VHH binders against q3afa8. Designs and how they scored, part 34

Target 1, 265 residues: q3afa8
Amino acid sequence: MDKASLGIGIFDSGVGGVTVLKELINLLPGENFYYLGDTAHVPYGSKSKEELLILGDAIIRFFLKLGVKMVVFACNTSSAITLPILKERYPVLMEGMLEPLRKNMPAKAKVGVLATEATVKSGLYQKKLMETNKFQEVYMIACPQYVPLIEKGIVSGKEVEEATREYFEPLLKEEVRDVVLGCTHYPFLTETIQKLYPKIQVIDPAAYVAREVYRKLKENKLLGENGGKVQFYVTGDEKSLKNLGSLYLGYNIDRVQKIDLEVIV
Below, E stands for the ipSAE of ESMFold2; O stands for the ipSAE of OpenDDE; V2 stands for 0.75 times the mean of E and O plus 0.25 times the DockQ between their complexes.

## First folded at step 19 (VHH; framework vhh_nb_b201)

Design x4 (at its last look DockQ between E and O 0.93; V2 from the best seeds 0.82)
Fold by ESMFold2, look of step 19:
Structure x4 (fold): chain B 265 residues (1-265), chain A 125 residues (1-125)
Amino acid sequence: as target 1 above (265 residues)
Amino acid sequence: QVQLQESGGGLVQAGGSLRLSCAASGFTFSYYAMGWYRQAPGKEREFVATITSGGNTYYADSVKGRFTISRDNAKNTVYLQMNSLKPEDTAVYYCARVAVFTYYGSRIYPEADYWGQGTQVTVSS
């Protein structure tokens, strides 16, 4: 079979990868996608490098059995820690969350990042941004109100706007014009943020991931033409994917297949 | 090569004043935030003050109202004016280039990417 007709595997520890999937579907409507949320093994942020490699290895082998030409690591931790290693183990094309952002975002005097308290505490985002030498001032904003509001389905209105004004106050004071959405839930808030601050460029890393996937497929003559199917998998609970994922994609995710990863130690 | 050289440290009586200077080279000074950190004997290094590239200033609670950070972009120099000094201010003071500002609500945690050699400030008991 022709490699260009193979699908694209996308994984995250949960529902967050749907923000990447949406951008990929929109930019590459001729491709087939397999989405895996590894909900049985969340959270990834507390796992050792060895554990993450074992899980990543199993996920790639699962996708290879399905028939993929590319695997997208829609998880920031996996992109930073496991992708560079697993890329050397498998001949399949791979793409992650951080490298497309680093490649596509130009050098800026100032950049803001909205993130969960846990992500900020980890130090991973700020460390990776500092290592690029592309930014003179990085503003990391912990946004503890956002995920609870989004999980209640509240993505607009007074409460979201008040939280957003609070989080953006230091960014406005320092005249930060470029703001990265550093959490997979935050794209749900883009319309509200743009309404309040139309001159701020809101940057969803997912858009850069989609562009890099397109470029890699084109360069390798692997662009598909007659696809359009999306299949969903989880390793544990499927509720968040079906609810929040459907809301974000704008259509019903009615079939999610539960699978067990074949872990080899 | 980023270089930060502090000067102006020394011995001063409690209640007195001291002015630290930091000469910077090896980078475009006006594009970067600058700051001061200090390390007392037996303690970890702590944030004192920072001034962003835009001129906004932030201070640790322990020095607010007593210390003033400023910068002169034409001279590539950042200053720390220290007034009403206390014995608890005794430390090695480090000039720093500050690259990351982390916000938890109103609390700010500046993080440096380059450090000077340090200058000793001793406030007599």
Scores: ipSAE 0.724, ipTM 0.909, lowest interface PAE 0.5, mean pLDDT 89
Fold by OpenDDE, look of step 19:
Structure x4 (fold): chain B 265 residues (1-265), chain A 125 residues (1-125)
Amino acid sequence: as target 1 above (265 residues)
Amino acid sequence: QVQLQESGGGLVQAGGSLRLSCAASGFTFSYYAMGWYRQAPGKEREFVATITSGGNTYYADSVKGRFTISRDNAKNTVYLQMNSLKPEDTAVYYCARVAVFTYYGSRIYPEADYWGQGTQVTVSS
């Protein structure tokens, strides 16, 4: 079997990864995608490294069984914690949310990062950003209101705007003009953010991820030519993926296959 | 090489004042936030004050109204004016380059990437 004809696996703890999927589909129309939302074990941010590795191993094995040429960690937590380990364990190309951004994001004196509390608390995101020497000041903003709102389908309106104003207050005070979406859910709010703050450059890591995926596939002569299919999988509830995924992707997700990772964490 | 050198520490009586200075070198000083931390015996290092590259200042609650952080970019120096000193202010004070500001609601957590050697401040009762 031509390895280039194999699909690309994408996984997240939930629906947020669809924002990455969208970018990948746009940039790589010749590829087939397998999307896995590990909704049975969400959230990842509260899990231990050991737990995340157990899940990660199971997820990679799942994708390998399906036949993939690459796995995309569309999860910031997994990108930071497990990807560096898992990439050494399995003979498959891997990419995550952080490295493409780190590698390709232009240097700025100041950068803001909107992220979940868990991401911010981990300290890994800001650490990785600072290691690039591209920034003098990093402003990490915990945004605990965003994911709950997004999961409810609330991506615009008063509640989102009020939360956004709150979160951006320190960024504005420090005259930060570049803001990274440090959660894969947050691209749902891009329009709202831009409406409120048109002068702010909103940076979606998904775009960097897609470009890096393209680069890696090309470099390895693994670009597909006859793709365009997306298969959706979940380990738990499918409602969020069907509803929000459909909304973001612009088409109805009708088929979602439930799978069991056969792990206890 | 980034270097931070504190000065100005010493022994002072309660209610007294000290002015700490930190001379920075090895980087473009004006581009970075600077801060002060302190570590008392048997305690963890704690944030005291920070000043961003934009000149915004933030203080720990324990020192608000008593301490003032300032900077002179022309001299590559950050200062900590400490007034109304208390015995509980006794600590080694560290100058730091602050690289990360973490916001949890109204709370700010400045994180340093470089540290000075520290200067001892002792406040006697």
Scores: ipSAE 0.847, ipTM 0.950, lowest interface PAE 0.3, mean pLDDT 94
ESMFold2 (binder alone), look of step 19: mean pLDDT 89; pTM 0.893

Design x5 (at its last look DockQ between E and O 0.95; V2 from the best seeds 0.83)
Fold by OpenDDE, look of step 19:
Structure x5 (fold): chain B 265 residues (1-265), chain A 125 residues (1-125)
Amino acid sequence: as target 1 above (265 residues)
Amino acid sequence: QVQLQESGGGLVQAGGSLRLSCAASGFTFSSYAMGWYRQAPGKEREFVATITSGGNTYYADSVKGRFTISRDNAKNTVYLQMNSLKPEDTAVYYCARVAVFTYYGSEIYPEADYWGQGTQVTVSS
């Protein structure tokens, strides 16, 4: 089998990864995708490194069994914690949420990052950003209201706007003009954010991820030509993926296959 | 090479005042937030005050109303005016370049990427 004809695996702890999938589909129409939402073990942010590695190993093995040429970590937590380890453990191309952004984001004096409490508390995101020497000041904003709202399908309206105003207050005060969406759920809110703050440059890491994926595939002569299929998998509840995924992708996700990673964490 | 050098520490009586200075070099001073931290014997280092590149200031609750952080970009210097000093303010005070500001609701957690050597402040009862 031509290795270039193999699919690309994408995984997240939940539905947020579909925002990355969307960008990948747009940029790579010749590719087939396998999306895995590990909904049985969400959230990842509260798990230990050891637990995340156990899950990561199982997920990579799952994708390898399916036959993939690349695995995309569409999870910020996994990108930061397990990807650096797993990429050395398995002979498959891997990409995550952080490195493409780090490599390609232009230098700014100030940058804001909207992220989950868990991501912010980990300290890894801001550490990685600062290691680039591209920023003098990084403003990390914990956004605990966003994911619950998004998971309910609330991506616009009063509640989201009020939360957004709260989260952006310190950014505005410091005259931050560039704001990174540090959670894969948050692109659902891009329109709302832009409506409120049209002068703010909202940066979705997914775009950088897609470009980096393209680059890596091209460099390795692995670009597909006859793709366009997406298969969805979950380890737990499928409701969020079917509902919110459909909303974001613009088509109905009707078929979702439930799988068991056969791990105890 | 980033360098931070504190001065102005010493012994003072309770209720007294001190002014700390920190001379910075090795980077574009005006582009960075600066801050002060302190570490008392047997305690962890704690945040005291910070001033952003934009001139906004933030203080630990324990020093609000008593301490004032300021900066002179022309001199590459950040200051900490300490008034109404208390014995509990006794510590080694560290100048820092502050690179990260973490917001949890109304709480702010400044994080430094470079530190000075520190200056001893002792407040006697």
Scores: ipSAE 0.856, ipTM 0.954, lowest interface PAE 0.3, mean pLDDT 94
Fold by ESMFold2, look of step 19:
Structure x5 (fold): chain B 265 residues (1-265), chain A 125 residues (1-125)
Amino acid sequence: as target 1 above (265 residues)
Amino acid sequence: QVQLQESGGGLVQAGGSLRLSCAASGFTFSSYAMGWYRQAPGKEREFVATITSGGNTYYADSVKGRFTISRDNAKNTVYLQMNSLKPEDTAVYYCARVAVFTYYGSEIYPEADYWGQGTQVTVSS
């Protein structure tokens, strides 16, 4: 079998990785994608390194059975903790959320990050950015209003604009011009943010992930040409993926397969 | 290597004033935020004041109106002018380079990535 015709596996602890999937579909229309939301084991942020490795190992083995040439870790916790270890266990190409940002974002004096309160409290995003030594001042903005609004389908208009002005006030005061979307929901707010602040460069890490995936496939002569298929899997509840996932992809997800991961304890 | 050297600590009576200085080297000083933190015996190190590369200042509530942070980019130096000192200000004061500013609404939580050796400030009653 032609290795270039193998698919790309992408996983998250839940449905958040759909915005990464969207960028991959747009940049790589010749590829087949398998999306797995590990909804039976969410949240990942409270799990030990050992538990995350067991789950990650099972997920990679699941993708290998489907036939993949690359696995994308669309989970910040998994990207930071498990990817460096699991890439040594398997010959399949791997990519995560933080290394593409590190590689593709130019050195900047100041960078803002819009994130959920949970992401901010974890400290993981800040730590990874600071390890790059590319940034002098990192401004982390907790954005508690965004996810509720986006989940209701409200991505423009007065209420979103007022919340956005509130979150951007400290960024404007510090003359921050580069703002990272530190939550997989936030790419749908890009047009609203650009309308309000046309001089601010909005950075979606998912776009960097897609570019790095493209680069790695091209470099290894694995770019596909016969694809376009997307298949969805969950380990637990599928309702959020069908509702929120369809909204963000812009088409109806009508089939989601429930699977059980084959873990080895 | 980043190097931060504090000076200006000492013993002062309540109500008095001190001015701390911190000489910085090993990085482009004008491009970074700087700050002061303090640690009293048996307590965690706590934020006191910060000044961003753009000159904006932020203070812990316990020192607002009494302390003033400033910087001189030509001398690679950050200062903390401490007025109306209280016995509860007694601590080791650390110069810091501040790398992360976390905002929850209007509240700011600065986080340092490099520390000086500290200078003792003792405020007697």
Scores: ipSAE 0.720, ipTM 0.908, lowest interface PAE 0.6, mean pLDDT 89
ESMFold2 (binder alone), look of step 19: mean pLDDT 87; pTM 0.876

Design x6 (at its last look DockQ between E and O 0.91; V2 from the best seeds 0.84)
Fold by ESMFold2, look of step 19:
Structure x6 (fold): chain B 265 residues (1-265), chain A 125 residues (1-125)
Amino acid sequence: as target 1 above (265 residues)
Amino acid sequence: QVQLQESGGGLVQAGGSLRLSCAASGFTFSSYAMGWYRQAPGKEREFVAAITSGGNTYYADSVKGRFTISRDNAKNTVYLQMNSLKPEDTAVYYCARVAVFTYYGSRIYPEADYWGQGTQVTVSS
């Protein structure tokens, strides 16, 4: 069988991964995508490494059953914590949020990163950024309120603004002007952040991820004209995906298939 | 190559003072945060103080009000002025270049990418 005709699996804990999916369909319009939101287990940012590995393992096996040539970890938490381990367990190409950021981010003296608690506690996101020698001072901000609010459809208003002011306080104190969205959910908050802090440059790694996916497929001779279809799956609630996801993608997500992950152990 | 050389350690009576110095080379000193960490016998290395490239300072709760971190960019040197020393301040003190400041709720976790060899501070009763 021709591996170039296989699809591309993309997963996130919820709706956040559509911010990566949008960039992927724009850059690779001929490829087929399978999007999985693991909404039964959102948020990932509060889960242990062991839990995330079990879920990631099940998700990759699900995608392999569908027939994929690549799995995109459209979750910064999973990219930081599970991708390095899971890539050694499976022969399928993988890409996450961290390596594309490392490769494409311009050098800056200071950079802020908004991330989940799990991403921050892993230490791996920080390590990958420090290894670039592109940044002299990195300010990692754990943002535990963001994903739960976004998954409830709350992306503006006083509650989000109050959380944002708290998270940005140390960044303002150190006059940080460049802030990376270290979670694929956080692009939904860009308008709110820019309204509060118009002089801060918000950096969304999603476009970098799409470029790296393209590069890997090309180098492995896996690019194909395969129909340009996108199929959506969830493990639980589909409301945020169909609501915020449709708005962000610019078209109606009308069919979402609910699945149960085959968790081993 | 990044090099950090501590000096100024020694023996001091409780209530006394010491000033530690750290000479830095091999990088653009003024562009980086610097800090001090310490390790007491039988304990893990712990954060003491940090100063960012912009001059903002951060202290562990155990040393606030007693220790002062400062820097002289013209001399590529970071200092730790330690006043009102206590026996529990006894440790090897390490100069560090701090690359990451992590904010987790109200807690701040500075993380170093380079370390000095350390200088012993012993506070007698």
Scores: ipSAE 0.777, ipTM 0.914, lowest interface PAE 0.5, mean pLDDT 91
Fold by OpenDDE, look of step 19:
Structure x6 (fold): chain B 265 residues (1-265), chain A 125 residues (1-125)
Amino acid sequence: as target 1 above (265 residues)
Amino acid sequence: QVQLQESGGGLVQAGGSLRLSCAASGFTFSSYAMGWYRQAPGKEREFVAAITSGGNTYYADSVKGRFTISRDNAKNTVYLQMNSLKPEDTAVYYCARVAVFTYYGSRIYPEADYWGQGTQVTVSS
């Protein structure tokens, strides 16, 4: 089998990864995708490194069994914690949410990052950003209201706007003009954010991820030519993926296959 | 090479005042936030005050109203004016370059990437 004809695996702890999938589909129409939402073990942010590695191993093995040429970690937590380890453990191309951004994001004096409480608390995101020497000041904003709202399908309106105003207050005060979406859910809110703050450059890491995926595939002569299929998998509840995924992708996700990673965490 | 050098520490009586200075070199001072931290014996290092490149200031609750952080970009120096000092303010005070500001609701956590050697402040009762 031509290795270039193999699919690309994408995984997240939930539905947020579809925002990455969307970008990948747009940039790589010749590729087939396997999307896995590990909804049985969400959230990842509260798990230990050991637990995340157990899950990561199982997920990679799952994708390898399906036949993939690349695995995309569409999860910030996994990108930061497990990807550096797993990429050395398995002979498959891997990409995550952080490295493409780190490598390709232009230097700015100030940058804001909207992220989950867990991501912010871990300290890994801001650490990785600072290691690039591209920024003098990083403003990390915990946004605990966003994911719950998004998961309910609330991506616009009063509640989202009020939360956004709260979260952006310190950014505005510091005259931050560039804001990174540090959670894969948050692109759902891009329109709302832009409406409120049209002068702010909202940066979605997914775009960088897609470009880096393209680059890596091209470099390795693994670009597909006859793709366009997407298969969806979940380990737990499928409702969020069907509803929110459909909303974001612009088409109905009707078929979702439930799988068991056969792990105890 | 980033260098931070504190000065101005010493012994002072309760209710007294001290002014700490930190001379910075090795980077574009005006482009970075600066801060002060302190560590008392047997305690963890704690945030005291920070000033952003834009001139916004942040303080720990324990020093609000008593301490003032300021900066002189022309001199590459950050200051900490400490008034109404208390014995509980006794600590080694560290100058720091603050690279990250983390916001949890109303709480702010400045994180430093470079530190000075520290200056001893002792407040006697």
Scores: ipSAE 0.851, ipTM 0.951, lowest interface PAE 0.3, mean pLDDT 94
ESMFold2 (binder alone), look of step 19: mean pLDDT 89; pTM 0.902

## First folded at step 20 (VHH; framework vhh_nb_b201)

Design y1 (at its last look DockQ between E and O 0.92; V2 from the best seeds 0.83)
Fold by OpenDDE, look of step 20:
Structure y1 (fold): chain B 265 residues (1-265), chain A 125 residues (1-125)
Amino acid sequence: as target 1 above (265 residues)
Amino acid sequence: QVQLQESGGGLVQAGGSLRLSCAASGFTFSSYAMGWYRQAPGKEREFVATITSGGNTYYADSVKGRFTISRDNAKNTVYLQMNSLKPEDTAVYYCARVAVFTYYGSTIYPEADYWGQGTQVTVSS
């Protein structure tokens, strides 16, 4: 079988990864995608490294059984914690949320990062950004209200706007003009954020991820030509993926296959 | 290479004042936030004050109203004016370049990427 005809695996702990999927579909219309939402084990941010690795191994094995030429970690937590390990463990191309951004984002004096509390508390995101020497000041904003609202399908209106105003207050005070969406859920709020702050450049890492995926596939002569299919999988509840995924992707997700990860302890 | 050198520490009586200075070199001073930290014997290093490249200042609750951080970009120097000093202010004070500001609501947590050698401040009762 032509390796280039194989699909691309995308996983997240939940629905947030569909924002990455959207960008990949747009940039790579010749590819087939397998999306896995590990909804049975959410949230990832509260799990230990060991737990995340166990899940990561199971996820990679799942994709390998399906036949993929690349796996995209559409999860910030996994990108930071398990990807560096798993990429050495399995002979398949891998990409995450952080490295494409680090590599390709232009230098700025100041940068804001909207992220979950768990991401902010881990310190890994800001550490990785600072290692690039592209920024003098990084402003990490914990946004605990965003994911709950988004999961409820609330991506506009008073509640989101009020939360956004709160989170942006320190950024505006410091005259930050570039803001990174440090959670894969947050692109759902891009329109609302831009409406409130039209002068702010919102940076979605998903765009960088898609470009990097394209680059790697091209470099390895693995670009597909006859794709366009997306298969959805979940390990737990499918409602969020069906509802919010459909909303973001702009079409109805009719079929989601529930799977059990083969966890090896 | 980034270099930070503190000065101005010493012995002072409770209620007294000191002014610390930190001379910076090896980077574009005006483009970076600066800060002060302190470490008392047997305690962890703690944040005291920071001033952003934009000139905004933030303080630990324990020093608010008593300490003032300022900077002179022409001299590549950051200062800490310490008034109404208390015995509990006794510590080694460190100058730092602050690179990351973490916000939980209105609370900020500055993080430094470079440190000075420190200057001893002793406040006697």
Scores: ipSAE 0.833, ipTM 0.946, lowest interface PAE 0.4, mean pLDDT 94
Fold by ESMFold2, look of step 20:
Structure y1 (fold): chain B 265 residues (1-265), chain A 125 residues (1-125)
Amino acid sequence: as target 1 above (265 residues)
Amino acid sequence: QVQLQESGGGLVQAGGSLRLSCAASGFTFSSYAMGWYRQAPGKEREFVATITSGGNTYYADSVKGRFTISRDNAKNTVYLQMNSLKPEDTAVYYCARVAVFTYYGSTIYPEADYWGQGTQVTVSS
């Protein structure tokens, strides 16, 4: 029952959270991770706040049963919309995508952000960036086509390139050169984006998240020493996690356990 | 501190013209987007026009072709030239500093972080 030996729960709506998991594994090799892709309910970017809260509650309760010292919201939509509320409901440590971004982004005159419709509509991502006083013009781009394509394993080719050209059109018009990947799925598209726009600096907040997780664990004397295991869970289809996720992580995801979330009310 | 002061409002006949000015201070004017919003009695404040630091302009559909936003960085001033005025243009017009541009497809939603006190424009039929 030593809290430092407990694992770290990481969740996303699907495969996207592996982009955060990779950074966490690299920075925190002494930790055990539980990764949950809520693939029965992907994409999160099209869901209401109320539905996201119901799912978030169930996910945190699942992780608490597994034994975690921290839950990482590896979903920009959930981080923006549900984390501020759920941290008041559960005393477990939590970290998401937004506060690490706020703390670590360098000052820029102009910045673009690619995000889900839910993230953009919430207004919370914009608010977090504006409170930094680091940016003079922020361009928030709603990208509803991206997560569905990525979850189908489509990360290159004509369909993705055409969607990307549409999303980048206003950024190019305003000569924006720094673009934040405001969804944990979007790092799968980095190669395609850089092929189309080699002069754009793509910024992935995942490394910032890992840094903040480390800081919180150290501050609370919860750093693990003898871990290194990763357990994978899904609520639905596991194909993208096993295929795209394995490729991105650089090792084969052999065992994925399917679970049913205990949704209440 | 950021200060925005509008001027140039008044009463004008339908079909007429009016030019609003907004003097800005407390920030590096040339580095920020500026805009105009308006609020008619009993209605929500609505976007009218914006001009980015790079000089690109965007307009609400209701004013496109009739209104022109411009800026003079040497005077730290943004202008709204309003032509072919209609009674439905009657509102308090607010100068704004615009910090966020949100895109849903081709639809743009400029979002201000600072506002002026407003100037009344009344268009009589």
Scores: ipSAE 0.769, ipTM 0.914, lowest interface PAE 0.5, mean pLDDT 91
ESMFold2 (binder alone), look of step 20: mean pLDDT 88; pTM 0.881

